# Ledger of designs, part 33: VHH binders against Phosphatase IMPL1, chloroplastic (IMPL1)

Target 1, 311 residues: Phosphatase IMPL1, chloroplastic (IMPL1), of Arabidopsis thaliana (Mouse-ear cress) (q94f00)
Amino acid sequence: VLSEVSDQTRYPRIGAKTTGTISPAHLLEVVELAAKTGAEVVMEAVNKPRNITYKGLSDLVTDTDKASEAAILEVVKKNFSDHLILGEEGGIIGDSSSDYLWCIDPLDGTTNFAHGYPSFAVSVGVLYRGNPAAASVVEFVGGPMCWNTRTFSATAGGGALCNGQKIHVSKTDAVERALLITGFGYEHDDAWSTNMELFKEFTDVSRGVRRLGAAAVDMCHVALGIAESYWEYRLKPWDMAAGVLIVEEAGGAVTRMDGGKFSVFDRSVLVSNGVLHPKLLERIAPATENLKSKGIDFSLWFKPEDYHTEL
Short names: E, the ipSAE of ESMFold2; O, the ipSAE of OpenDDE; V2, 0.75 times the mean of E and O plus 0.25 times the DockQ between their complexes.

## First folded at step 20 (VHH; framework vhh_7w1s_2)

Design t03 (from s04 with D103Q; at its last look DockQ between E and O 0.88; V2 from the best seeds 0.00; counts 0 for: loop humanness VH .125 < .165, pae E 2.1 > 2)
Fold by OpenDDE, look of step 20:
Structure t03 (fold): chain B 311 residues (1-311), chain A 115 residues (1-115)
Amino acid sequence: as target 1 above (311 residues)
Amino acid sequence: QLQLVESGGGLVQAGGSMRLSCAASRNIFSYEMGWHRQAPGKQRELVAKITGGDTRYDDSVKGRFTISRDNTKNTVYLQMNSLKVEDTAVYYCAATTYKGWHQYWGQGTQVTVSS
């Protein structure tokens, strides 16, 4: 039994209350297999030469991403032919009438991958009626000459694991003692600028803020307890579906950046060790209010049409 | 691979309207879709893009152009109103995936705005 450090009374759980007709164990088995299979594809590519033309590098990334997703899809379809799939590369596949939606990032941290810089990951999450039910993230660690992987996994209510061992968020209760993580998208919009300001602020008041470049990895690091928080704007469902479950099951908290109940279809996410969550939200609040005042859209996005959710 | 085919271009008088369509060969749900244009002697420039439902426009077309998408039809549109002579260009549809590492392009469609 994992000890929870988050205040469950303050932050609603995001994990699925049920996995429907499929057992949690079976979902976990398949999600782990899917992520592993994708990771094997990435591993085959990780040692390929990077000293190539821009086009060549782009092709390597694209080919690896596509091949990883294809491998993952094959596993999912073999086990659950009727499930809906939302992949970063392949888009929507399947029937929206399914209660199950697989959110797949076949290569999170493509820039890191391209440069051979740690870390990047294969991220696979499955939702039941819009709520994360099972998740697996295979993180690539090390670097050139010493590439390795570690595997994070979780089921709703089942705890979080790394390499089969239970993991927990940290108990750090002071921001000044916390290592924080954030990310930036490619669009230099108001959210980006706002996050840059937050980056400055939190850099000033914490032990440091990392910008690592892989959302799934960053969340897993929070779940592992080696970082205290991660936040980012404008992530997609496939970026977040697995990581947020893993954090929650590790005893952490997951919300929107305004403190609202999180959905994988939201345009903001804040994860933390739970203990720091209120303090982080308090600091973020002015920025959020400012964005809202500017008319920034915080509505759900990338939700498949007609996909039924109980959010 | 994703194929993109533009349509709807042609000749229009200044102040007029035109609607461009870009049909994709498969679903484009996860793609950032965009319209670019290239005028003679100029560099290709982004006109509008849509990520999910989030839209972005170049300042030169704000208030006049509207980008939209229909995922059920695998199509992205560019509604162009209040067209100006300076809007004359070849308009290209683009689909961006892989976090910007790869872009698919259409063949382009000519838009000519006469005075």
Scores: ipSAE 0.576, ipTM 0.829, lowest interface PAE 1.0, mean pLDDT 93
Fold by ESMFold2, look of step 20:
Structure t03 (fold): chain B 311 residues (1-311), chain A 115 residues (1-115)
Amino acid sequence: as target 1 above (311 residues)
Amino acid sequence: QLQLVESGGGLVQAGGSMRLSCAASRNIFSYEMGWHRQAPGKQRELVAKITGGDTRYDDSVKGRFTISRDNTKNTVYLQMNSLKVEDTAVYYCAATTYKGWHQYWGQGTQVTVSS
């Protein structure tokens, strides 16, 4: 099993150097409780009927998402009343002077949830001064008639776990033997078109590229060692904050798709088992630089205005 | 439930300017916000949208319209310059939420551009 620490000589670490005044163990227990509490809400909904009107299906998704977020927020606020929170639905809540920012996705993979396709999750990450400090992702697996969950977690410097067992990225060292994952947003812009070309090219040279539909799940699969890499343009902080720490703490590499040092407020992410990262960047980084030359904006986004960072 | 209230519409001469405002009843920081318009006998069409500061515009309004937001006031704006008669429509504020599974709509504000 690989060491909990990543090899800094290959790529800069993205996790926090310290968890500040809150111990790693305390932060981890609250982030796990928050994610599990949200997942209990989602579990109540996984067996509800899907052979219904589209309006009824939309209501199921939105009601579940809202209830999951409310449950997560209640846990965070009860434990840390002054922390800053950035939620997918609730927006910015709390004290902007806080060093701690919670990035919450109460239902990652909403289309998969709506269809009962077993690839969706609750994702909770907490940053310390802009860098991931602790994370938990509760993944839904199995599917209709056999739903189950597994819980991924990590603290900066503390390694990554799945259901309490230490995990690590794969050792695969050739792209032609790699299983890769990507995702596509709803905007069919130049970034989307570029990623369609990357998808095509990598399907020709790897064991395959999956389009699974849940970013946090995809990153946890890299951390678990069952896939070698995941990349996507235009994700938001709540999509990425937990998954990136889990990959790094499992011994993987995390960068922007141009190869630069990643922050949770960036507009692209490439995670991998580390060994393959330079090879993947040989194709991905030039494609990303070409997007910049076309005027695509890769500056930080969704960073709360007054939130202090050490990025 | 999120409510959106548009204001700032009215009558303006061609070549003139107008600013629309959309007040939201709650925090909208994480939402995709947009302006749509509907001319008589036509379908509602996207005019502009903003997500985390990233803006997109319909080709017919590029360079003339600017979407912006003030998150401290939970308000979205549409600055419309160099107005044309064909910009005449009811303008609707929209919020896209829950990863596209739901949209909230305002009741609209009339913009009339006269020759």
Scores: ipSAE 0.582, ipTM 0.838, lowest interface PAE 2.1, mean pLDDT 92
ESMFold2 (binder alone), look of step 20: mean pLDDT 89; pTM 0.908

Design t04 (from s04 with H102T D103T; at its last look DockQ between E and O 0.84; V2 from the best seeds 0.00; counts 0 for: loop humanness VH .125 < .165, pae E 2.4 > 2)
Fold by ESMFold2, look of step 20:
Structure t04 (fold): chain B 311 residues (1-311), chain A 115 residues (1-115)
Amino acid sequence: as target 1 above (311 residues)
Amino acid sequence: QLQLVESGGGLVQAGGSMRLSCAASRNIFSYEMGWHRQAPGKQRELVAKITGGDTRYDDSVKGRFTISRDNTKNTVYLQMNSLKVEDTAVYYCAATTYKGWTTYWGQGTQVTVSS
C-alpha cells in the first residue's frame, strides 16, 4: 500500500470545513479589501506627531482606531449587509441569525502605534459557524521615516499568503534553537504572574522570547517562519481570529494553552510551527491547569449570545 | 460618542441595600464597564468592573457588592448590600474601550448611607 507524506497537524484543525454559501475566493477578496481599507486609515496617521501631550496622543490613537474600524465596517456591510460583526469599539452589530461573524481589530498594538514602534496591524477575520473561514492582517513595518506594510491572508483549506506568496512555518525542531513570542495583559493577576514565570523560563532555554506588543503580528511572524511560537492568556476574539487561521494555513498548530482544541472565543492561545508544539505544552499546559485549579475562568469569552456555532 | 446615565441612588440606612443602574446609549458588549466612587475630598476610585463577564472588586466591597450587565438592554448594574456609612459617595459609571485609551463617564448618582 502506497503511503503519502502527511501534512497533518497532530492537533485538531480550527479552520472552517466549508465557507457556506459564500465561496472562499469571495470571502478572501472582501477580507483583504477590508483589512487594506482599514490600513489606509492607519497609514495616514503613522507620520503624525507623537511628541505631544498625553491627551493629544490618546486622541490620535482613539481617532485612528475609530476611523479604521468605520472603514472596515463599510467594506463588510457593502458586501454582506446581514453578516454579524464583532468590533472592538462598535460591539455587536448585524443580523444575529447570520452564520458569518466578522472579528475586527482595527488597530492591534495601540501602544506601539502611539510610540511609533513598528509592530502593529489591522486584523480582520471572518468565522463561519464559529470557525475561521478567511483572514487578513496588514502589518506595519519599518518605523518612522520608513513606514511600509505587508499583507497576510488565508482561507480555510487555501493556504496562507504574504503579499501574494505562499508562506510556511519554520522547520525548527528544538526549543533551544527557537525564537519565541509572548504578550502580557495590563491586569497583573495570577495569569499575568504565571506568564511572567513562563517568559523567564523560556528565555533561559531558547534563543529568546520577544514581547512585541501586537498579537496579530506575533501570529503572522510564526506563520512566516521567522518565529517558532506565540502564546498569550486572555486575548479577545478580535485579537485572534485572523492570526490563528493564518498560522494553521501556513502549516502550524493552534491550541489553547492547556492543549485543548482552540476556539476563537477561548481565553488562551498557543500557536507554533507544529513540531515544537508538544514540547512547549510540556511546560505551558501544567501552568495553565494550575491557574484553572485556582478558579481562573478560561470559559468562552466575548461570544455573542445569539451567534450559533459548530464548535 | 457614548452616553452613560446612572440611576438608583439616594438615601439608605446603614445595613440596607441599593441597586444602581447605568444605561448606555449604544452597544457596550466589547467594553470594560465599571463603577467608581468619589467621597467628599477623595479621589475617584474603582469599586467594581466587568469585562466580558469577568469581574473585579475593590477589597472594601467584596462580598457586599455585585456588578452585572445585561447586554440586550445595554445596562450595567451595581447591587450594593450591607451598606456602610463609608460607602457614601457619588457613584460613576465608566466604559473603557480602545484598549484603555478612552474612558467614557456618566454624570454620577449620589449614594448616602445614614447611620
Scores: ipSAE 0.536, ipTM 0.816, lowest interface PAE 2.4, mean pLDDT 91
Fold by OpenDDE, look of step 20:
Parts: C-alpha cells; structure tokens; sequence
Structure t04 (fold): chain B 311 residues (1-311), chain A 115 residues (1-115)
C-alpha cells in the first residue's frame, strides 16, 4: 500500500481490495486514457463562444457532455466490452453481471464550463464489485485565454498522482486553519437547507468555505492538499467514484456524513485530510441527526439493478 | 436524443382513477423523470418527479398521485387516484439530466375529469 496513513482504525478503506482478473496497471491505463479522451473533447469546446441565447448555451453544454461521454465510452468499450457503465448522460450501458462498473461524469461543473469559469473536470472511475479500483480526473484550470489541464489518477493501494507526481492531503489539524469545500445540488430540499446551515457554521469556524461547483474537482483539491475537506449531499456515483478514491489514496479519509462506511451509492459524502475528520463529523452530527429525525432517506441509491457488490 | 411518449390519458369521472405511462426510447436511469400538467389558460406546472427512487409531489396531488419508474422498461408512471375536476389538463412526461441543462418532453396526453 503506497497511500499515506489515514485514520484507518476509525474509517474503513473504501478502495477495492483487489481488481479481479484485470491488473491495476491496466485499469489505470484505460481509465486515464478514457478521461483524457473525454477531456480532449471538452478542450475543443471550451473556447467556443458563450455570447449566445440561453438555448444555445444549453445546447453547447449538452453537446459537449454527450460528445465527451461518447468518447469515453468508446475507450472503455474498446478495452472492456463486457464491463458495465454508468454515465451521467448515457445512463446504464452493458451487462449488470460484470464485476466492473465504470462511473463516468463527462463534464463535472457544467455551470462553470458554460460560463468559462474555472474549474470543471472529466471524471472517470471504475468499481470492482462496488468498490473504487481506479480513477482519473482531468481538471480544467486557468480560464479564458489560458486554459490548461491537470490530471489526477489513482489505483486502490497505489497512491494518488497529479500529473504523474505523488500527492498527499494536508496535515492541517485545526478547523480554524482549514479551507473547506462544499457543494449544492439543484433540489432545494431538507438536505439542501441543512447544508446551507452547515455552510454558515463552517464559514464561521474555518478560514473559509468554498462553493466551487464541481465535486470531482473539489475532492481532487483535498487530495492535492490545497483544501482540507469536502462534503455534499445527494451526489451520484459518477460524481464521487473517482474523487473519493483519489482522496483516500492521497492519505485522506472518506465517509458518509454520519461517519459510516462510504459507498459510491450513498447519499452523502465527507472527505478530508484525515486529521480533521473526527472534528468535522462532530460538528456535522447534529445536522445529520436532525435529518434522520425528519425521516430523510439515507439508503443507497443509483445502484444498478443486479450489480453485485461487496460493500 | 431521448424520445418520450405518453399514454393512458382520457376521460374519467371525478373520484375515479387513471394511470399514465411514459415510454422512453432508451434507458432513463440517469434522468430525473417528471410529470407536468398544463390546464387551459394556466402555466405548465410540476405534478410529480422521481429522482432515483425519491419522489416529490406538488401539494395539490399529495396523497392522491403516485409517480414510479421501471428502469427495465424505460418507463415512468403516474397513478392518479381520487381525481378532481381541477386535475383536468394535458399531462406531459419530462426527462431531465441531473445537470439540469436538458429536458426532454413528451407530446402530452389529455386528462379530462368530469363532474
């Protein structure tokens, strides 16, 4: 295991213990290629004019999402024709009997992309029996007239890389010295409202809370050590599959927001540098209990039917 | 592109029940599915939506309408019970990506509730 030591006594690892019959190196190669290929599509679109009608902008986003996902799918299918795929745009593709499930977000941070605001990403993760095995996130950085990318990647037990260099979470051990990140979905439900309260609370007690708009990017920033934590409700598997592995392999901790063992099919996620994780959970606990008392469903969701998991 | 086709509409007496179906041209697993309705002279309004397995309803239909989905059939349903005259409208099926940038619409199906 090449990953940094985290509080593994408290938080079980979420990464796959094995990659099955496919080598970790091969999975990594393909996941990186897939993400890269999608990113190339996005790069071609990133400089297109945005001074168009609302419909035109929506079309640009949608077309870019679809084209990116199609490109990613082609890579995955070419290498692993029998694997199951869960794409944000294309849905479920393939045989549910496969132990491998690819979770694909072809363009994470579509609002940012639409406005030319950094950052957004292509996120590709592959699960083995429900546990992240390999991941790659291509983040778009910079902005208009200076767009660039950096690539995050990880295999379970293989460590986390950015542009081929090993990365680690920060060692910040005080919330008041931490930069935190959160996100909000479009549904203004109890979870959304609760998270708004958490946003206020953490803004008060930390150096600041960012709302950046791209879950995969946010997690990668934690893995890179430039932020200490990220949390969000109601993310989907394609939002989280890659990022959570990258964080864990960078030495961070990944749980549900109630501190339970995380699955990519959970409705909440908390990632951190590990050191701050218990403190963050303690602060989040009242909010979690409140949601539970209201009968909010915390069961697994968006798990493909008949997909076998060892969670 | 995703195509949606509604069925099951028609005439029903107040207090009656009706089941609408919306068949999609491909899998709908990664889409938020919804039913909207538009009464004459009114704006189109959300009736019910389903995100994964989570359902939400407009207050006017809570307890009476049930939205469900069958991903194996690429179909979303709206079971309407205890129908009222004010439920009369064209009902539209909608599929929205979770990013919210694209919504596909069906052609609509007329539901008429008589007194």
Amino acid sequence: as target 1 above (311 residues)
Amino acid sequence: QLQLVESGGGLVQAGGSMRLSCAASRNIFSYEMGWHRQAPGKQRELVAKITGGDTRYDDSVKGRFTISRDNTKNTVYLQMNSLKVEDTAVYYCAATTYKGWTTYWGQGTQVTVSS
Scores: ipSAE 0.561, ipTM 0.826, lowest interface PAE 1.0, mean pLDDT 93
ESMFold2 (binder alone), look of step 20: mean pLDDT 89; pTM 0.906

Design t05 (from s04 with Y98W; at its last look DockQ between E and O 0.80; V2 from the best seeds 0.00; counts 0 for: pae E 3.2 > 2)
Fold by OpenDDE, look of step 20:
Structure t05 (fold): chain B 311 residues (1-311), chain A 115 residues (1-115)
Amino acid sequence: as target 1 above (311 residues)
Amino acid sequence: QLQLVESGGGLVQAGGSMRLSCAASRNIFSYEMGWHRQAPGKQRELVAKITGGDTRYDDSVKGRFTISRDNTKNTVYLQMNSLKVEDTAVYYCAATTWKGWHDYWGQGTQVTVSS
């Protein structure tokens, strides 16, 4: 077990300080079950033929995404009928008076899934008053003829697990020795362009930058210690809620890209092994300032109305 | 499935204003909502979109059109001001999941701007 020292003094913790009236163990159990159940749906679809028309492929993706989300929702509602749910496909479900908000990405990495390219994941996180309390990500690994899964999970303050084993971020303390990960959205806006420049810069100064296509997976790879950092603009709560907790509980750091305290409702995220975080922020700072100077909105988004948060 | 129904179209004089509405059959919180238009003999083009609270506009309508949404009503709107004859088209409401694999479309509403 690698001991990891994160600079927790520099960055505020994002994990929930409490899970309220529900025990962390029970929350974790349901989160894991929910993610697993969704993953089973995806697994059934993963071997379906991909040599079909564009429409057919789109339908396969959509059907799988919806079916996975439905399966996850059923698990959550069966256990917590009064909780609020934010799903990528289903949107907002439930009463905003709940302290608990489930953020669900039933199929993260849909492009990868569509092509049978690893990796993609089912991502389920639950927030308590806006802060991640428990998380599970089921990553699909391998590829055609050898599909498998590994499961990441975490509770706030409980550590991060992969397949039931404790995991930790890497101890790499030099950017030139780091493998970094980033992602790009579909909108070719200023943030996209800026990130392309960052991609170029970091490619120049690191061992390499991967563009893998699944935010939850990317964060889990940081938590697993096989990558040193991940950053991206304009992710949604369901993309980040699980992964950021898993990284933090693995000893990593989570912030906005400007170094500010992160919320799952932010429009930027930087996760790292902690050790590299200051160096990464320093390099990102000019880009951030440039975006701000252009008037790019960094306010919270996709926060359900009337959902109570202690952010 | 998500159903979208447009309303508010019709005939308007150049320089006038019109407000289009798109009512969704369920909540649209997680969807990118957009308005597209198709003029006769032209391809369908994006006019405006809203993701969360972020709005984007085609250059041809910037400053004149405003897209907005009311999640409590599961409705997206397009306020069209200073209308031009070239704005004449069938306007379509679209809902797209964040990953863009599937679009839901309305049947469209005719907007005619007379000189």
Scores: ipSAE 0.454, ipTM 0.784, lowest interface PAE 1.1, mean pLDDT 93
Fold by ESMFold2, look of step 20:
Structure t05 (fold): chain B 311 residues (1-311), chain A 115 residues (1-115)
Amino acid sequence: as target 1 above (311 residues)
Amino acid sequence: QLQLVESGGGLVQAGGSMRLSCAASRNIFSYEMGWHRQAPGKQRELVAKITGGDTRYDDSVKGRFTISRDNTKNTVYLQMNSLKVEDTAVYYCAATTWKGWHDYWGQGTQVTVSS
């Protein structure tokens, strides 16, 4: 089979070893329904006017974001009334003693959504004791006059799917033939400057580096095999929880940018098709170690204090 | 809409201490929270912010002010020590999402430091 031939080097798996008392099939069903229900809210909004006042545009984005999150929360709470939820808009809700933590981004890529640029998504991941157990991302494609969606999903150990079909990362084995993706935060600090240098270097040696503006989408593109890698500093759990599981279940590799074992509470992520991962780390890991030596904080981030993990 | 309510302001003698509180109407765990101040005739300026436990301070208050949060009470604090007359201002609590599309502001609380 393909994984036996092409994926000879493995990094530690980041997905949960079990889904606990809730079956993988049940968890997948709910995570897909949650993401699709949020995406229905976003779909209603994609055709609303954007050439209005800045306040009117800001209200459209904010109202869509809140309504999407509310729709997602309703699905989760209806199925699992005591699960813990971490949302980008709603913060922490639910029972802190729960083994299950839902990481929700109701609209990943809000600038792209505001412009009608077709790279944004609804992203829902659920962790079991700190490790991704199930995930779904509903990606918006096409753009003005032809909006559509496609749904990515995964369970730990169950593989990755797009619209119900199994997907796999690419087999590209040379950086010179790779399409790469990265992103940048809003602060122009040392991490930003370091990543600008990485961006420059990789544009010289690859088929190109994209800066698309939606982390969950970027990771789904790696899982689909249409791009070879994605990296970024300073993402939050709701940016990463779903996408990283989808990449891993598509046969890809997931680490921190220093090459260490990844958790969704880390402040850096490198995902790839696996075969390229060591070569990418040759350039990326030393840059990340230099940031640590300058005192840039890479400790866990946005982890709920009382949420028990087995990280 | 998220509502922010400040308390704890008032008159204080130079060298004294004061703690401001900001109560949020709902969960603020995912928000970047901050304190800003506006002295008479000046622009509003950032004093301190806290994001997921990371703190940042304006140089004029480093070592004297401490921002903290209690997520169980949806409350943010500003502990102000060694107060100076130039700290006199209206202090505002602010919240923003990481997406940055909207900022939420409290009504402000007056802090007056007398010599």
Scores: ipSAE 0.440, ipTM 0.763, lowest interface PAE 3.2, mean pLDDT 91
ESMFold2 (binder alone), look of step 20: mean pLDDT 88; pTM 0.900

Design t06 (from s04 with T96H; at its last fold request DockQ between E and O 0.77; V2 from the best seeds 0.00; counts 0 for: pae E 2.3 > 2)
Fold by OpenDDE, fold request of step 25:
Structure t06 (fold): chain B 311 residues (1-311), chain A 115 residues (1-115)
Amino acid sequence: as target 1 above (311 residues)
Amino acid sequence: QLQLVESGGGLVQAGGSMRLSCAASRNIFSYEMGWHRQAPGKQRELVAKITGGDTRYDDSVKGRFTISRDNTKNTVYLQMNSLKVEDTAVYYCAAHTYKGWHDYWGQGTQVTVSS
C-alpha cells in the first residue's frame, strides 16, 4: 500500500509553491466568497419552473450561467482589480501581465441543472503563474424539493476542506473495488471515441463508472473520498482549475492522461486517490499511445496570450 | 449580449479568393467560433469552426478555406480560396457555447461566386 506521501513523490505537484505578494489566506477568502456569491445566484434559479419548450429551458440555463459569472466577477474585481480572469462566458478579462489568473465556471453541469438532476456546481480557482493557488467549488446536492449545497475549498499546501472540515481521498488500492467517474464532451472526435472505450473497459474491471456531467463536482467527489478517480478529455481551464487543486490537497494525484505533469491548460486530466493512479495509467496507456500515433494534439490550449506561467 | 457582425462578402469570380470577417462586440476567447452557410434551397450547414486554436472543416471546403481568429481584435476570419459556384450562399458567423445551450449568430453576409 502506497502512502499518500509516496504518491506525492511519484507525480509532480501542480499547486502553486508561492502566491506572490498576496497571502494564501486572502486568496482563499476571496475564492470562497466568489463561489458562494455565484452559488447564491444559482440557488435562486434552481427552483424555477422548467419550461416545456427547449428555448425556455435554454434561456434559463444561459441566464443563470451569465448571472452567476457576473456575480463572481464582481467579487473578484472588487478585491483584485488588476487580476486576469478567464471565464466560461466572459472569456478573458483583464491584463495578461498579471501573475494571477482566475478560472471561473459559473455553472458546471448545465445539463444537470436544466433537468434538476444532481449535481452541478459553481467552480472558482485562481492560478499564480499558471499553478493553482486557491480553489472553491460549491456543489448543489439533493434535487427538486430538497436542494442544498456543500462547499469545497483548498489552498496550495493548506489541505482540502468540505464545509470547513478536512477531507481526504480514499485509500482504496484495487481497481476492482473502486468507483470511477468520467465525462464526455460534445465533440465526437478520436478522444471521445477513445474515452468511450475506456469507459467500457473500466466499467468491466471496476465497481462502476459514473458519468455524472459536472467535472468540478466529479473531482470534488474524489477529494471527498467517495470516488477513487475521475478523468476526461478536452476540458477547459475553468472546468479544472479548482477541482484539481482540491484533489491534490486532499492527498490525491493529478496528471495528464499520459501520466505527464498536468497544467490547467492541458487537453486531458486524470485525478485519483493517488494509490490507484499508477494502475489506472497502466490501463490507459494503450489508448494514449493509440491517440498519439494518430497525431492527436496534446499541446496546451486556452492559455491567455502573454500570460506568464511557470509550468 | 454578444453581437456578431460579418463583413467581406460580395461577388467574386470562380477560382477567386475572398476573406470574411466576423467582429464580435466583446471577448470571444471562450467560445467556439464557426462559419456556417446557407445556399438557396438548402439547409444551413457548418463550414468551419475553431475551438481555441483547433480548427475543423466541412469536407467540401477542406484545403480551400481557412478559419482563424484574432482574440486581440475579437474577430474570426474565413479565408476562402479557389471559390466555386457551389460556394454561393449567405455566410453566417456563430459563437457556440461549449455547453451547447445557446448560440450567437450574425446577420449573415452574401457570397456570390460567378462562373
Scores: ipSAE 0.729, ipTM 0.882, lowest interface PAE 0.7, mean pLDDT 93
Fold by ESMFold2, look of step 20:
Structure t06 (fold): chain B 311 residues (1-311), chain A 115 residues (1-115)
Amino acid sequence: as target 1 above (311 residues)
Amino acid sequence: QLQLVESGGGLVQAGGSMRLSCAASRNIFSYEMGWHRQAPGKQRELVAKITGGDTRYDDSVKGRFTISRDNTKNTVYLQMNSLKVEDTAVYYCAAHTYKGWHDYWGQGTQVTVSS
């Protein structure tokens, strides 16, 4: 029954405490420009024909992804020539001694993009010494004959914005009234099977669980307050770096799925509106511990060698 | 674009060992890399794959084959021990990119295991 102010500290914050010699405002400006520039490339492609051969769809996706990444890289390199960059396709680029690591997903939700299903995004996050410092996600909405975008952004300590307006997670305080989101990779392993059971169980006790198909979009929906939580196993830094900061800066909670302190190099994430986080973990954390007992590796993943972190 | 070049194949006696190498033309840090093989008249099948540091193997090679990578050399290896005649095939290096929308393939290297 009793609630204490210290309950807000049940989960350590994951955003950077400082951005070093580069101001939060400067990082925000560049991260927004990078994401928007990539999104311009994607927007040029949203109306291209999809009733074509599978080879033609594959080329459309790969050409769009590649061009979006190149556009994003150009913005980052022009503004910060020696920063370290981790791209989904380009790998590691830049100076490993840099405190700054840019995690870039030039097209999050590629299956949705290929089908014209309106849940995909460009996601750009920048870490300072391993912790998210600034983030932007440009979400595609509407769909055929109605394409549009909205831009989410955040800086550590600066709050979260959508199209320049402050946003906040929902205040829903019962799982039975929550709209939840999860995702599944295409590898049908023990983590996948466990998450299918979590999906099944949570559909019994909530207002529903969505499987929308774009991790960055899912986290932005939690930050916007239109969904209460998102979880997924086996994500990579470029899937998570931007969205997790946006959720945290919107007043939400971010942990690993075992409840531990989240790092962008972890292999699982649970984000929520905060108030529901402990209740969600009551089921999710034991399931995750069971995966560890089966030998599923949850150690850091895709962390660039020699990149200095405070983790 | 990305080019993959296999080496290390050849003739080996049953029970012997061989190491295949796959040199990539650019950084492969972010990719799922794999080895596939195709015996005459059969479909190409996955042998082993590595994503980040995670490995997976076909049941027929578990305990005998080891996939590894050296990101500083942009190279993937397949160490094959206790070779059997059934392992005879063309072995292909693959990179699975763009979230599975595009695969890059090497030209293949023949492995022949003689009794």
Scores: ipSAE 0.649, ipTM 0.861, lowest interface PAE 1.9, mean pLDDT 92
ESMFold2 (binder alone), look of step 20: mean pLDDT 88; pTM 0.899
OpenDDE, look of step 20: ipSAE 0.724; ipTM 0.879
ESMFold2, look of step 23: ipSAE 0.598; ipTM 0.840
ESMFold2 (binder alone), look of step 23: mean pLDDT 88; pTM 0.897
OpenDDE, look of step 23: ipSAE 0.559; ipTM 0.830
ESMFold2, fold request of step 25: ipSAE 0.559, 0.553, 0.547; ipTM 0.829, 0.823, 0.824
ESMFold2 (binder alone), fold request of step 25: mean pLDDT 88, 88, 88; pTM 0.896, 0.898, 0.899
OpenDDE, fold request of step 25: ipSAE 0.698, 0.718; ipTM 0.870, 0.878

